Miniprotein binders against a7ua95r516to809. Designs and how they scored, part 100

Target 1, 294 residues: a7ua95r516to809
Amino acid sequence: ASLSLLSISDLVPDLQFIFFWMSNAIEILYFIQQKSPAYMQTIELMDDKAGSKESLLSATISANEEAMTILEEVIMYTFQQCVYYITKTLYVVLPGLLDCNPFGTEPSSEQCRRAAGVCVCAVCVMPEAVRRVVSVFQTTSDLLQQYQVHSEIQSQMFAYLFFFTNVSLFNQLIDKGPARGWFQRSRVLQIQASVKILLDWAKGAGHNHLAQKFFAKFCSTVTILASPPQQLSQMSWKALCAEHPSLKPVQLHRILTQYQLMAELGPLPIWQPSSEDEAYIYRTVDLLESFENH
Key: E = the ipSAE of ESMFold2; O = the ipSAE of OpenDDE; V2 = 0.75 times the mean of E and O plus 0.25 times the DockQ between their complexes.

## First folded at step 6 (miniprotein)

Design qBh (at its last look DockQ between E and O 0.80; V2 from the best seeds 0.00; counts 0 for: pTM O .664 < .8)
Fold by ESMFold2, look of step 7:
Structure qBh (fold): chain B 294 residues (1-294), chain A 85 residues (1-85)
Amino acid sequence: as target 1 above (294 residues)
Amino acid sequence: SDPYLIEFAELLLEAVEKLIERLEREGVSPEEAEELLKRAIELMTEALDIARELGGDTEELRKRILELLIEALRLMAEALRLARE
């Protein structure tokens, strides 16, 4: 099957199986962590008639450490498998956010149209491209809740999914934006509106702090591109770096270059990089983000 | 009896039995993975039988129970890898 045929709904049975294994491993790990200390104290209270109590205590400690190692490996393996499959789906649907027009959209679901006034939910009123992304996040959230996965692991899952989303959107905008016309002002405003819908979902789902943290680079990019020329032309290079610390010098330089082309501005002295940053604005190795860095 | 070792064995046994049931329900899994889980059940059943008959001075039997449970856990983890291969 091609990547374009991969949808989150096709993966749900596999994800259910993987989350089931993960939740079992977490439950057993939690049991050991909560009960083992008291058990070892109970061993200390046993009569030591043959002098074998110390051997049992040592064996118990060794067994618990080995069990926890095995369970932690299972949890890590299943977590990585979930992330792998979910991000493959995200990779397919995320580019649509850059092309969609969120203004004046109509519900795309026939079920929502049939049950007007009954089926009122955020997913039903979203542009289709945003809905596809939200569906991946919502399905993930539903599965994590269904299998009662510990909240810390749920946070780690969404931290990575938001990190992946940010990297994917940023890289595509920077790399393909000129050819696709995504730097045109009307397009940037549409992208900004689409991302706001996604951020509103994250806030309503209880992940606002993670979304604020992990979308910073893409949001900064869109904020700069959406700024009126009169306002942006008054900001120095150092002021822009300070206001948008998530952007590397090469990235900020590229964004400003695209902005001046869109606004038909020549190079502005106020946007000249600092002496130190001048060495870094052409480091193409730093332009695009790595999906492996989180 | 040893309540900790009994609870450990029962928790692991319940998990493995549910994993086998799920593999059988879906019908698409390596037979080797199911064999490993069935072997794990045998080890945990033996561990549980020993743990229920323990007296006050059976430290060697407790060590054997721990060995059986850890080996069962290794089989469970390996079955996962085979089922997802």
Scores: ipSAE 0.637, ipTM 0.897, lowest interface PAE 1.1, mean pLDDT 83
Fold by OpenDDE base, look of step 7:
Structure qBh (fold): chain B 294 residues (1-294), chain A 85 residues (1-85)
Amino acid sequence: as target 1 above (294 residues)
Amino acid sequence: SDPYLIEFAELLLEAVEKLIERLEREGVSPEEAEELLKRAIELMTEALDIARELGGDTEELRKRILELLIEALRLMAEALRLARE
């Protein structure tokens, strides 16, 4: 109940605190990594007054190692907390993306309505359900930029968030899709259009490669389901495997089986798995994606 | 003067000062976390004073500066933990 009311805006104060600490810890860690070798060299070049040099060098090494360990722990902890809070908000808004009709005239956001001017920004023209998802990512991007978080950490953050989004959407589509009618062609086309808007945002935000990589499985699933029966029925199992390498044999088999049922197609010998893949199509443990494998 | 130790202490001090300013504005930090950060500032200030005034020219002074900075980092990490609970 309480999670359904949680917006990303409500978490901004907490996220700001965490991002601040993360950014500072990264900066200090980077300083130690870049400057400590030169500092140690300066100690090594000092006149050796009765073994004082070796003792100072040892103490400096130990202190820098300890400092780096503490900073790495802070960075790891702050990163995990950011991911935890952001993924909670994603968990709430992502189901709406699958039910979204992007072709409908949904009213513009209440915030853009209060601005006396028609905001024509890309976010304001998005369907509400897509805008809510994009808002989570945009807020994350804005915070990372505001606190000048190192680019590598930004990339890791978005990689994880896209991974989480793909796993969540894929698993929901595979598990609940047949029962919720998401495998119907009209609904699939809506999902495809919604995902395209999200991918276009990711491209505009400079995360095109990450988005293409981490959304590959969900996009492949949607692409297959969006294919006309006349086209898809002409594609062999091997051709589909080759075109959609992100899908495991069990996943592809499940998608095709549900597609066949939805489209009221008779048995299609052309979709029969190869003898090599036949053992793998029954591995139901591999059907859904895991959140732990990232 | 030891420019490495000075720059290290200055970066830590700036980070803690910015954190205190933020915690004061948000009003959300436990009093205990604020106290740890104040103590961290004291330690870093002492480290800076030693580094600037005494030059850290002796092994013993350099060790003392490093010890103070490490202790400040520990206090900052603990303050961060407490501020999240």
Scores: ipSAE 0.224, ipTM 0.683, lowest interface PAE 1.4, mean pLDDT 85
Fold by ESMFold2-Fast, scan of step 6:
Structure qBh (fold): chain B 294 residues (1-294), chain A 85 residues (1-85)
Amino acid sequence: as target 1 above (294 residues)
Amino acid sequence: SDPYLIEFAELLLEAVEKLIERLEREGVSPEEAEELLKRAIELMTEALDIARELGGDTEELRKRILELLIEALRLMAEALRLARE
């Protein structure tokens, strides 16, 4: 059964069903992994005919291996289904993050005081588009906790969701950014602030390491585009490549070209690629990132 | 008695009963998926009856319980495929 593209709240019943199946399969797999070794030892210690004891041990080993294979296939299938439906929802809400403005009217000092003496005014300003993305991540986290999915599978889920988000945002910015005005300095600063909200959420959820790893490309892109012209113009091509190793030369070249155009730094390129990188840039067609990991 | 096989069968029975209840709540899954899970309950009930009543010279009975457990797991996996395809 295919689901319509819905809000994350509309998908909760279907996701609960899938996570419920996954949780049951994980529980049975965990039982076998934890209890089977002691049971096999018990069989070996039985007073029995040598042939019948060996036959039972062999049957037990075969049954456990087959059970683990079946359960691992169920876990993989349910994991892939959850990822599919969650990422389809993310795909719909992510472009809005590039168009939103997190810089609203500042909250009153009274609102800041209501935060128990700590000023959290910047965190209080969350655009609806950012809230929708955070809601997808939070609902996923809540479901993983509700069904007691162990931390390793939780980490694999968020690794993939962050990977997907990074690729989607990077591709949208690079491909559609010029036509949408997203490379304008004021827009880049808004994008940077919105991304910070997502990264702060990930840190609070215990996924800081995954967020740093999987958002590296988009974060590098936004960092370069948000750099003041005086600072960026002092950096060589080699220094920028070293500072932003997640970016391919063709991607860095596109980003710097857009930056130079929007900052009105003149008609001549100020960041000259090495001869090797220049040759690569002119022969490659793979500017955008793939959603497939090798 | 065989505590490992009893615990395994009880755990799988509990899982299958919960999965049937969930399929009934969804109300959209093929009836065939629910029937596969009901068959798994029958196999687990048989496995528990054998495992609880084990006495001397039980190697063939223990193998029968393992066979029932694996068949129930296969039925559970097939029910999931039918419910989601």
Scores: ipSAE 0.709, ipTM 0.919, lowest interface PAE 0.7, mean pLDDT 82
ESMFold2 (binder alone), look of step 7: mean pLDDT 71; pTM 0.629

Design qCa (at its last look DockQ between E and O 0.05; V2 from the best seeds 0.00; counts 0 for: pae O 7.3 > 1.5, pTM O .499 < .8, other shape alone 8.731 > 2.5, unsure alone 69.599 < 70, SAP 72.447 > 70, placed apart)
Fold by ESMFold2, look of step 6:
Structure qCa (fold): chain B 294 residues (1-294), chain A 83 residues (1-83)
Amino acid sequence: as target 1 above (294 residues)
Amino acid sequence: SDPYLIEFAELLLEAVEKLIERLERGVSPEEAEELLKRAIELMTEALDIARELGLSEELRKRILELLIEALRLMAEALRLARE
């Protein structure tokens, strides 16, 4: 039943439960880490008239190690469950970014439009497809803050969510783009505009460095595809590799091939891969990214 | 009394009580609630012992055993709650 949930708002009660467990486990783990060394020194100073002090110290070490193991497993399990639920909602909403027309005349939200003059915020003026993705990220951020989850864990969560977003968008564009018309120039420019809105949100939310790191492959792809033919045709294979290091040779080759088709360009000698890269441009196993390489 | 063992037991008991409240408010697995109620019993016993005057090292070891068993029950309750 939980696997059929499509909206982040429908998941909030489950996520609250999971974040609550995670936060409690972190607090207890922190207690042990901060207090256990001093406690063991206190045991060393105890009066050992009954001859049981060494046994207590040994039991304390063993108990603390077992407790920390259990708590670390709880934290990892709850983190993985959060990621599972959140990425399920992301998977549903992310394709809309590729179909989005951010230049359309339709209002971004009927309720925000109806409340004109009452609420003016970046979310209210955002295209619907972008808003659906941002809503997942914003709800996640709000829950992490509500339960006071350690900032390092919050960063790790967003690193994974941005990684997942990048892989999902890149794979769909490469795999479905020809059939869906997503390589048409007007379409690429719409995708670029939608992604820029998402990246602006990430910057405003304090996650710019993570977004820049983990969106690099998809952003490089869109940047190349959005380039005017006069500009791109003057860039060599080596120059493109240097400017877009996140792209594997097979991926760059595929992007340039699709670009040639849409721009009606014949083969360009300047885009010939280096001799070293030539062996890699046909490795179809490397074309799509794995969700498991995070 | 043993301040470390008291604080350890109090943190676990507080966590378990808050968690069982969450399970009671929603539709929750009966097995998970049963495990948490057992954990409360273990933590309550651990606190009662830990607050005694003249606590022996053997009793301190018993408190540690109760705390770890309660923690195991809490972790299993999470697994059973499988939302």
Scores: ipSAE 0.654, ipTM 0.911, lowest interface PAE 1.0, mean pLDDT 84
Fold by ESMFold2-Fast, scan of step 6:
Structure qCa (fold): chain B 294 residues (1-294), chain A 83 residues (1-83)
Amino acid sequence: as target 1 above (294 residues)
Amino acid sequence: SDPYLIEFAELLLEAVEKLIERLERGVSPEEAEELLKRAIELMTEALDIARELGLSEELRKRILELLIEALRLMAEALRLARE
């Protein structure tokens, strides 16, 4: 059916093919880098007074540089294709994370119990929408491990995937949130719990530093929106900017305006931008984030 | 003989054979299959030269040229298969 087309599992054969060839190209490249100096040394030691040695050495250097260039292009191409297919899948499944309820899923008898008046049925469980996002990250991690891809390339892959996820979630929340009711307190708390599941997965996978770095904007947004009215009302504009440096003035202003509406704090603006930031709160071109990582 | 050229050709041949095996499991452009077959021919020629004829300066250059051309054909086949 239609839902099957949204699964990362549908892309595994294509991703496996691309990762397979990326791994092979990397292996060949490393072989050339390892063995080429020894071969060049062998040529250097030749006692050929006819001058042919210089020509052979030059030709060998040229050929090895050309081989490395071709392999680097293959590695770059396959990396870009993996990113394309993975982010295409993420883009489809990420909106579901904003609509799911990790507190309201029906618990099994095994998982739900009472102890001294406490019901554990109300704790966070992984909703299907969150599971789909985690499955994309886990499948990527599994493929990188299966082909023993160097840790630096793994880090580059997850840096981009976390960057993409952060931008996608932030833009969807800011752009569509008002119409979808996502700024209501109960919904924000559900979103916060869902994001924590993603961050916990990243920590378990060894990518905590990357997740903290690349999810900063969306995490700041959710943290502000989840703040109790009594706490947030005590913070000045400058204090909020200091606590949330990833947010642009127009973004912070939009978030606070939505918070004020949803918390029913009255018609008077509570948070006033600093004189320095006042001109920038109307820069609508800076409201949504770009998907370009440069 | 020179172990570098022989090992390089053998590794490249193994990689191309695995790519062909992968393409056989799905729908593939005819062009990709022909490029990979040509790459195998060039690598086989390089291995035959390296093992049988001995390695003069001229033959070493020829072997490197054949291996570089095989890499180019493999890269083109991969791009076509993924297009």
Scores: ipSAE 0.387, ipTM 0.797, lowest interface PAE 2.3, mean pLDDT 79
Fold by OpenDDE base, look of step 6:
Structure qCa (fold): chain B 294 residues (1-294), chain A 83 residues (1-83)
Amino acid sequence: as target 1 above (294 residues)
Amino acid sequence: SDPYLIEFAELLLEAVEKLIERLERGVSPEEAEELLKRAIELMTEALDIARELGLSEELRKRILELLIEALRLMAEALRLARE
C-alpha cells in the first residue's frame, strides 16, 4: 500500500499485538524486580543442606538476570516497533496540519462512535486535518490504556511522539514555509489555532507538561510569526532569545529574516544578533532539527 | 537431525503445553508465582539445550513461542490477582 493510504486504523491489529506483548513483558519484568529480593532472602533463610543453598541461590540469580535481560530486549523491541508504526502514520497526516484552515466550516465527522446524531464532542468539531492527527494520538492512548501499559512507558511513548511531531512540523515550516506562504500572517494564525487544538487535546489527555516541553520550538516559531509587526519590531535580539530559549540563534535569525521579507520591514538594527551569537547564525547545519537527538 | 534431539524437543513442547493448560484453568497468585518460576527454569533449560544441541531454527522458534504464551498467561493471572 502507498504510504499515503496508511491510516492508524489499518495498523490497529498489528499495534494491538505489539502492545499486548509489551505490556505483559513489562508486568513480568516488574514482578521479577520486586520479588527477586524476597526470593533471595527466602533461599538464604533455608537450611543449608550440603551446599544446595548456594547452588540454588546462584541458579536463581542467574535465571532472574537472564529473564530480565530477555524481557528488557522484548520491551525495547516492542516499544521501537510501536513508535515506528505510529510515526509512519504521523508522517502522512502532519503536513495537512500546516495547510489546515480551522476557521472554515468543515463538516463534522459523521462517525463519532458516541452519538446516533450530530456529535458536538471536541473531536467531532475539529477540522479534518487536526482530527486526523489527534486520531493517531487518541488511538495510541486508547491502546496503551486498553493493555494497561505502565505509566512510565506511556509517558516515554508520548514524549517521543510529541518530539517527532515537533521536529516534523518545525522542519517543514522552516524549509517549505516561505514557498508555501505559511509565513503569511493569515496562514500563521491558522497554524496557531490548529496547534492550540492539538495542545488542548494533549492537556485533556493528561500530557500537558510533555506537550509544552516538546512542542516548545514549534510553538515559539509560530508565536514569533503570529506577532504583530508593531510589537515584534520593538523586541531586541536579546529579548527574543530570552523569550524563546528553545530556538537556536541560527533558527531565530532565519525566522526574523523571513518575517522581515514578508512584512516588508527592511533591515531592523534591533534584531541584529549579538557579537556572541554572530558566529552561530551562519551554522546552517543547526537550522533544521534532527530526529536522532532524542 | 538426531532423532533423539527431535524426541526431546517434542517432550519439552508437551511439557510447556501442559503448563499452558494449567495456566488457562486459572491459578491463584501463589500458584502463578510458582508457575512463573517454573517457566523461567524451563526457558533457561530450553535455551541452553537449543544452544548446545544445535536445534533447528524452527524447533527453537516453536519452543520460544510456547514459552512466551506461558509467560503471557502468567502475566495476565498476576494482573487479575492484583485487582
Scores: ipSAE 0.017, ipTM 0.371, lowest interface PAE 7.3, mean pLDDT 81
ESMFold2 (binder alone), look of step 6: mean pLDDT 70; pTM 0.588

Design qCc (at its last look DockQ between E and O 0.84; V2 from the best seeds 0.00; counts 0 for: pae O 5.3 > 1.5, pTM O .622 < .8, unsure alone 65.226 < 70)
Fold by ESMFold2-Fast, scan of step 6:
Structure qCc (fold): chain B 294 residues (1-294), chain A 86 residues (1-86)
Amino acid sequence: as target 1 above (294 residues)
Amino acid sequence: SDPYLIEFAELLLEAVEKLIERLERGVSPEEAEELLKRAIELMTEALDIARELAKKGLSEELRKRILELLIEALRLMAEALRLARE
């Protein structure tokens, strides 16, 4: 690959090239889809002499099918390339989100001075780790708008980026969280605030529905961990499963076990799974999410 | 005339010319530029045939030839993209 793991700004020229190819392929595909049916009708209305009309119609159908196949492959290739490099950049910057403190961060004096004491860019008032993640999403949005990429393709791209972000954050929290102290209540509240900044950005960008859908698992996890012991202890296992349908039984049980450990609650009978759920929760292969599962 | 084939050829030519301009401004494989230049040659031939078709009236053979040239140009564009990204 020509691109290494760099900041999103270092990838902009290569991403512009890929988005430009994708945009042109989409335009040509749209032209064929929109204009070809009318053209085929003009051929069908031609004189029936010597079967040459049937030959031209067949050639036109074959050419359109081949053109659409080539263009769809180009669109898929360019889409996959963009997703690959954007998600590689996200993978590098996302762990910082779990380890930053949004409550203690103030805009730098240098950033404010540039605008005569007024902050012109929303990104400059958030924690550096959150700013890096937002910059990846904002740059992606800017490029899609610059090349006038169809809204459906934009939605598909952000659906995948949010899916990737959710899986990455969830897996890191579940796998590394206990060792890193991320299950401590004060740390969870910092994580919750940082994630809210990302969700607020997504809402502002017109992607609220996608963000709510694809961040559900990580948001449920953080919500449980941020819950006061008194509120959480009043809920049965069945009620917790119903409130957090995005979590698999094995994932919910792991989260609750870590919550009990950090809160020094000891074993609580109220969080006992059913015999069927109990069999499922001991399957460690189901604990972490797959990046390939749509 | 054949507006569909003319518009198709013009659209491809415009796209390829812009792609060549971008490749020449950046670091890119020479092979990718050569494929795009070949695509321009094919599309120019298709436009010349389309202009002849407009003057002489409907020719099913010329229309088939234009389709062949446009599809070959698309194949060259796709190959140029792959080489430019490798």
Scores: ipSAE 0.522, ipTM 0.817, lowest interface PAE 1.6, mean pLDDT 78
Fold by ESMFold2, look of step 6:
Structure qCc (fold): chain B 294 residues (1-294), chain A 86 residues (1-86)
Amino acid sequence: as target 1 above (294 residues)
Amino acid sequence: SDPYLIEFAELLLEAVEKLIERLERGVSPEEAEELLKRAIELMTEALDIARELAKKGLSEELRKRILELLIEALRLMAEALRLARE
């Protein structure tokens, strides 16, 4: 028995505490950055002994440097703690996106049926696996807004969460896809539909640019796999590389090899790597992505 | 008065008081709460000195003392965070 499947709602009290610390540290840091220069200028204009004025200015500079260092370390630590807890939850719920069927919506929850007479619950028409991922992103967004976290830090947090999501989904698809049957066309179309729901959330939440940037590798993979065999077999290796620059040669080669096997297009390789890529298509060390490649 | 040092002390004091309230409602290490209570004492002393400075006029030594108190309070706040998360 394990309790590793904690939901995002179980982590909200910890996240509230961490966001509160982070937001306070950011506000204090901003105060020092905005006000300290004028204060130091006031010291420079003091009509006083040269030694005592310069001693105060030196102490002020030293104090400002230490204060900003302490606050930057607090902000960094709290940011890393938030990311750690959120990605721990996200790691648990992401695999379900690869197995769910968005074309067969699960029944409406009892809570949605008891709502006001004209209830339109988004989660009632969304697969549970997709809802769980969206709930992590939405809860994160709500907390960041609640604690008035600076917009630049909000963007950096979602950049990392989208990066993490992309790496997790891509690695599982490549690593487990053959054994789990995820390269079958019907399954790829289900995966594509599930990812579209997630991308639609990101667009509606104001994170479209970040999602487009950081989901590119996984989206390219599912786009290739969803292509009809007649259309894909007519595309050259060079054309595929140009359309999918986020994929490394070893990754593109592996995806196309699995596609050819799934579509039963025979043993003769259809796609011929360019001369420059030939050296790289067998570099297995480059196949899976690192969670540290942000 | 000297608005920078007063505003700094007031901003930090408000943050620390809110942090103590949240720690006291949860299960937290007694050491972290003690560090924040000490930080409040330092900020209260800094404010008292800053208000005396406003009445008396310019004093470089009092301003340096206020800065020392503020930085020590920040150090205690950062240490309390690390203890509360361990």
Scores: ipSAE 0.542, ipTM 0.854, lowest interface PAE 1.7, mean pLDDT 81
Fold by OpenDDE base, look of step 6:
Structure qCc (fold): chain B 294 residues (1-294), chain A 86 residues (1-86)
Amino acid sequence: as target 1 above (294 residues)
Amino acid sequence: SDPYLIEFAELLLEAVEKLIERLERGVSPEEAEELLKRAIELMTEALDIARELAKKGLSEELRKRILELLIEALRLMAEALRLARE
């Protein structure tokens, strides 16, 4: 099937199966971890019948270790598969977020129209492109809650998904932004509004800290690009580095250079990198984010 | 009473029963369902032995056998998961 047709709704049956297994494996692992010490202690307190106790204890330890290893493998495998399927869906829908005009009166999705008339819920008023991204995260959240997945695993899942989303959006904006006109102020304001909707959703879902942490690079980029020329032209390189510590020198330099070109600004001496950063601004290998750094 | 082995076997059994109910809804290959059914058989056997152990104070060998059955059931579950994704 072409990746272009893959929706999160099409993956729900498979994801449900994987989440079920992941949740059950976590529950069983947790049970073993909590109960095995007490069980071993009970064996240790038994009357020593001619070396049988030591054999039983050894067999019990070995069996618990093997069971825990298998469960950990199941948890890891199921987690990786969830991430794989969800990130595939995100890969399809994320480009639409950069092209979205959130200020347009796009008609509410057909699904909300069918159930209750004009739904004015926060999701129904979202632009279609934003709603598609939010739907992936919401479906993930709903499945994690439905299967009562442990909170730490939920946090790890969202951390990775936000990381992936940030890397994807940042890299697309830096690489394709100039050619697609995403550095134009009007387009940047649209992107900023779309990202705000996503961050507001993450806040409402209880993931505010994770969203702020993992979207920092993309948000910093959008904030710089959304800044009025009069304001940004008064900020020095050092001030911008201090205000946007998530950006590498090469990334900040690229953003400012493209901003300068778009705004038809002459060379700004105050945006010149420090002598310390001058060696780093040419490290093009560090320009785009890697997916492997998580 | 060996409450740990009973609780462990019961938890595994419940987990696999819920899996089979889900597989019957068309979510997984037939081979994965067969492995899960076999896992249920092993866990049921383990649970029965564990319940007898709790009542009669059975031998250390039977405790070992219960653990072996539960481990084998877990292996079958893991294999069923692998097959369900292929």
Scores: ipSAE 0.017, ipTM 0.448, lowest interface PAE 5.3, mean pLDDT 82
ESMFold2 (binder alone), look of step 6: mean pLDDT 65; pTM 0.528

Design qCf
Fold by ESMFold2-Fast, scan of step 6:
Structure qCf (fold): chain B 294 residues (1-294), chain A 84 residues (1-84)
Amino acid sequence: as target 1 above (294 residues)
Amino acid sequence: SDPYLIEFAELLLEAVEKLIERLERGVSPEEAEELLKRAIELMTEALDIARELKGVDEELRKRILELLIEALRLMAEALRLARE
């Protein structure tokens, strides 16, 4: 029995309860925010007969701040618990995405159609690994909608889930890619197709803007690695940096070095870092991304 | 007493009671009912502390929050059992 056998479905009962309480806590916060101005106004309109109006006003402000602090902590706690359970499941299923093949092993006339907007000779199938990742996102979306969680909180949750997915996939590809053969062009194309399925799901779910923002680094990486050698060799370092601003110079340099090796390009493509970027690359050891999003 | 903190605790207790009513409409194990009763006890304790709170007291605020979080955990376990 391995943690890799955990399904998002196993966590639904716990998640339903936490989402329910998070939704309730948010509604209570909004109620207090709405009621506070009206109550403060009634105090301001009162006769200061006992000379205690200023004291009551000060006490009410203090009490309101305390209540809001407690509510915000409850909301943050329940949000963090949801994120913890969801990302724990996601962490287990994500590595499979880099090793799966969404293309058929042999093309057939029935399989020679457009899939997920891609025109291919083989139909792009949803591998089990990709389906597990999509299932986590879909279950999260369903729970947020079922408990009518405010749209801003929904957006924050998917922003974090996409951020987490992006960092996990990027770090695994960069750190383990050479040993696993993931930089081979055929593997990169499979990874690109799998990521397209996730991005298409996000678009369908109304999260296209968040997906474009938070998957930028991994998408840039895969785009570069999937580029034809003739096209990529014609681009300057400055042009590549401009097209892929989410990549740090050290990250872009590593990706291009791996691309050159795997594509068996002739001597010296002109991907020369600027003197400023070269100094950064030389001094920096920060190749992998942090899961902290400060 | 802190009227907003008291109102918060009362509204949260109402939310807990609504969840209990929802679970009771289904067939739930006795263990789930016991966990929900314990959650109500923790919420009631939090409310009592909130009613006696004088001004801003960080330690009492933390205690109230801890009781509410503990109640949340018990209710999550009760909901899990009810769905088994």
Scores: ipSAE 0.012, ipTM 0.286, lowest interface PAE 8.9, mean pLDDT 72

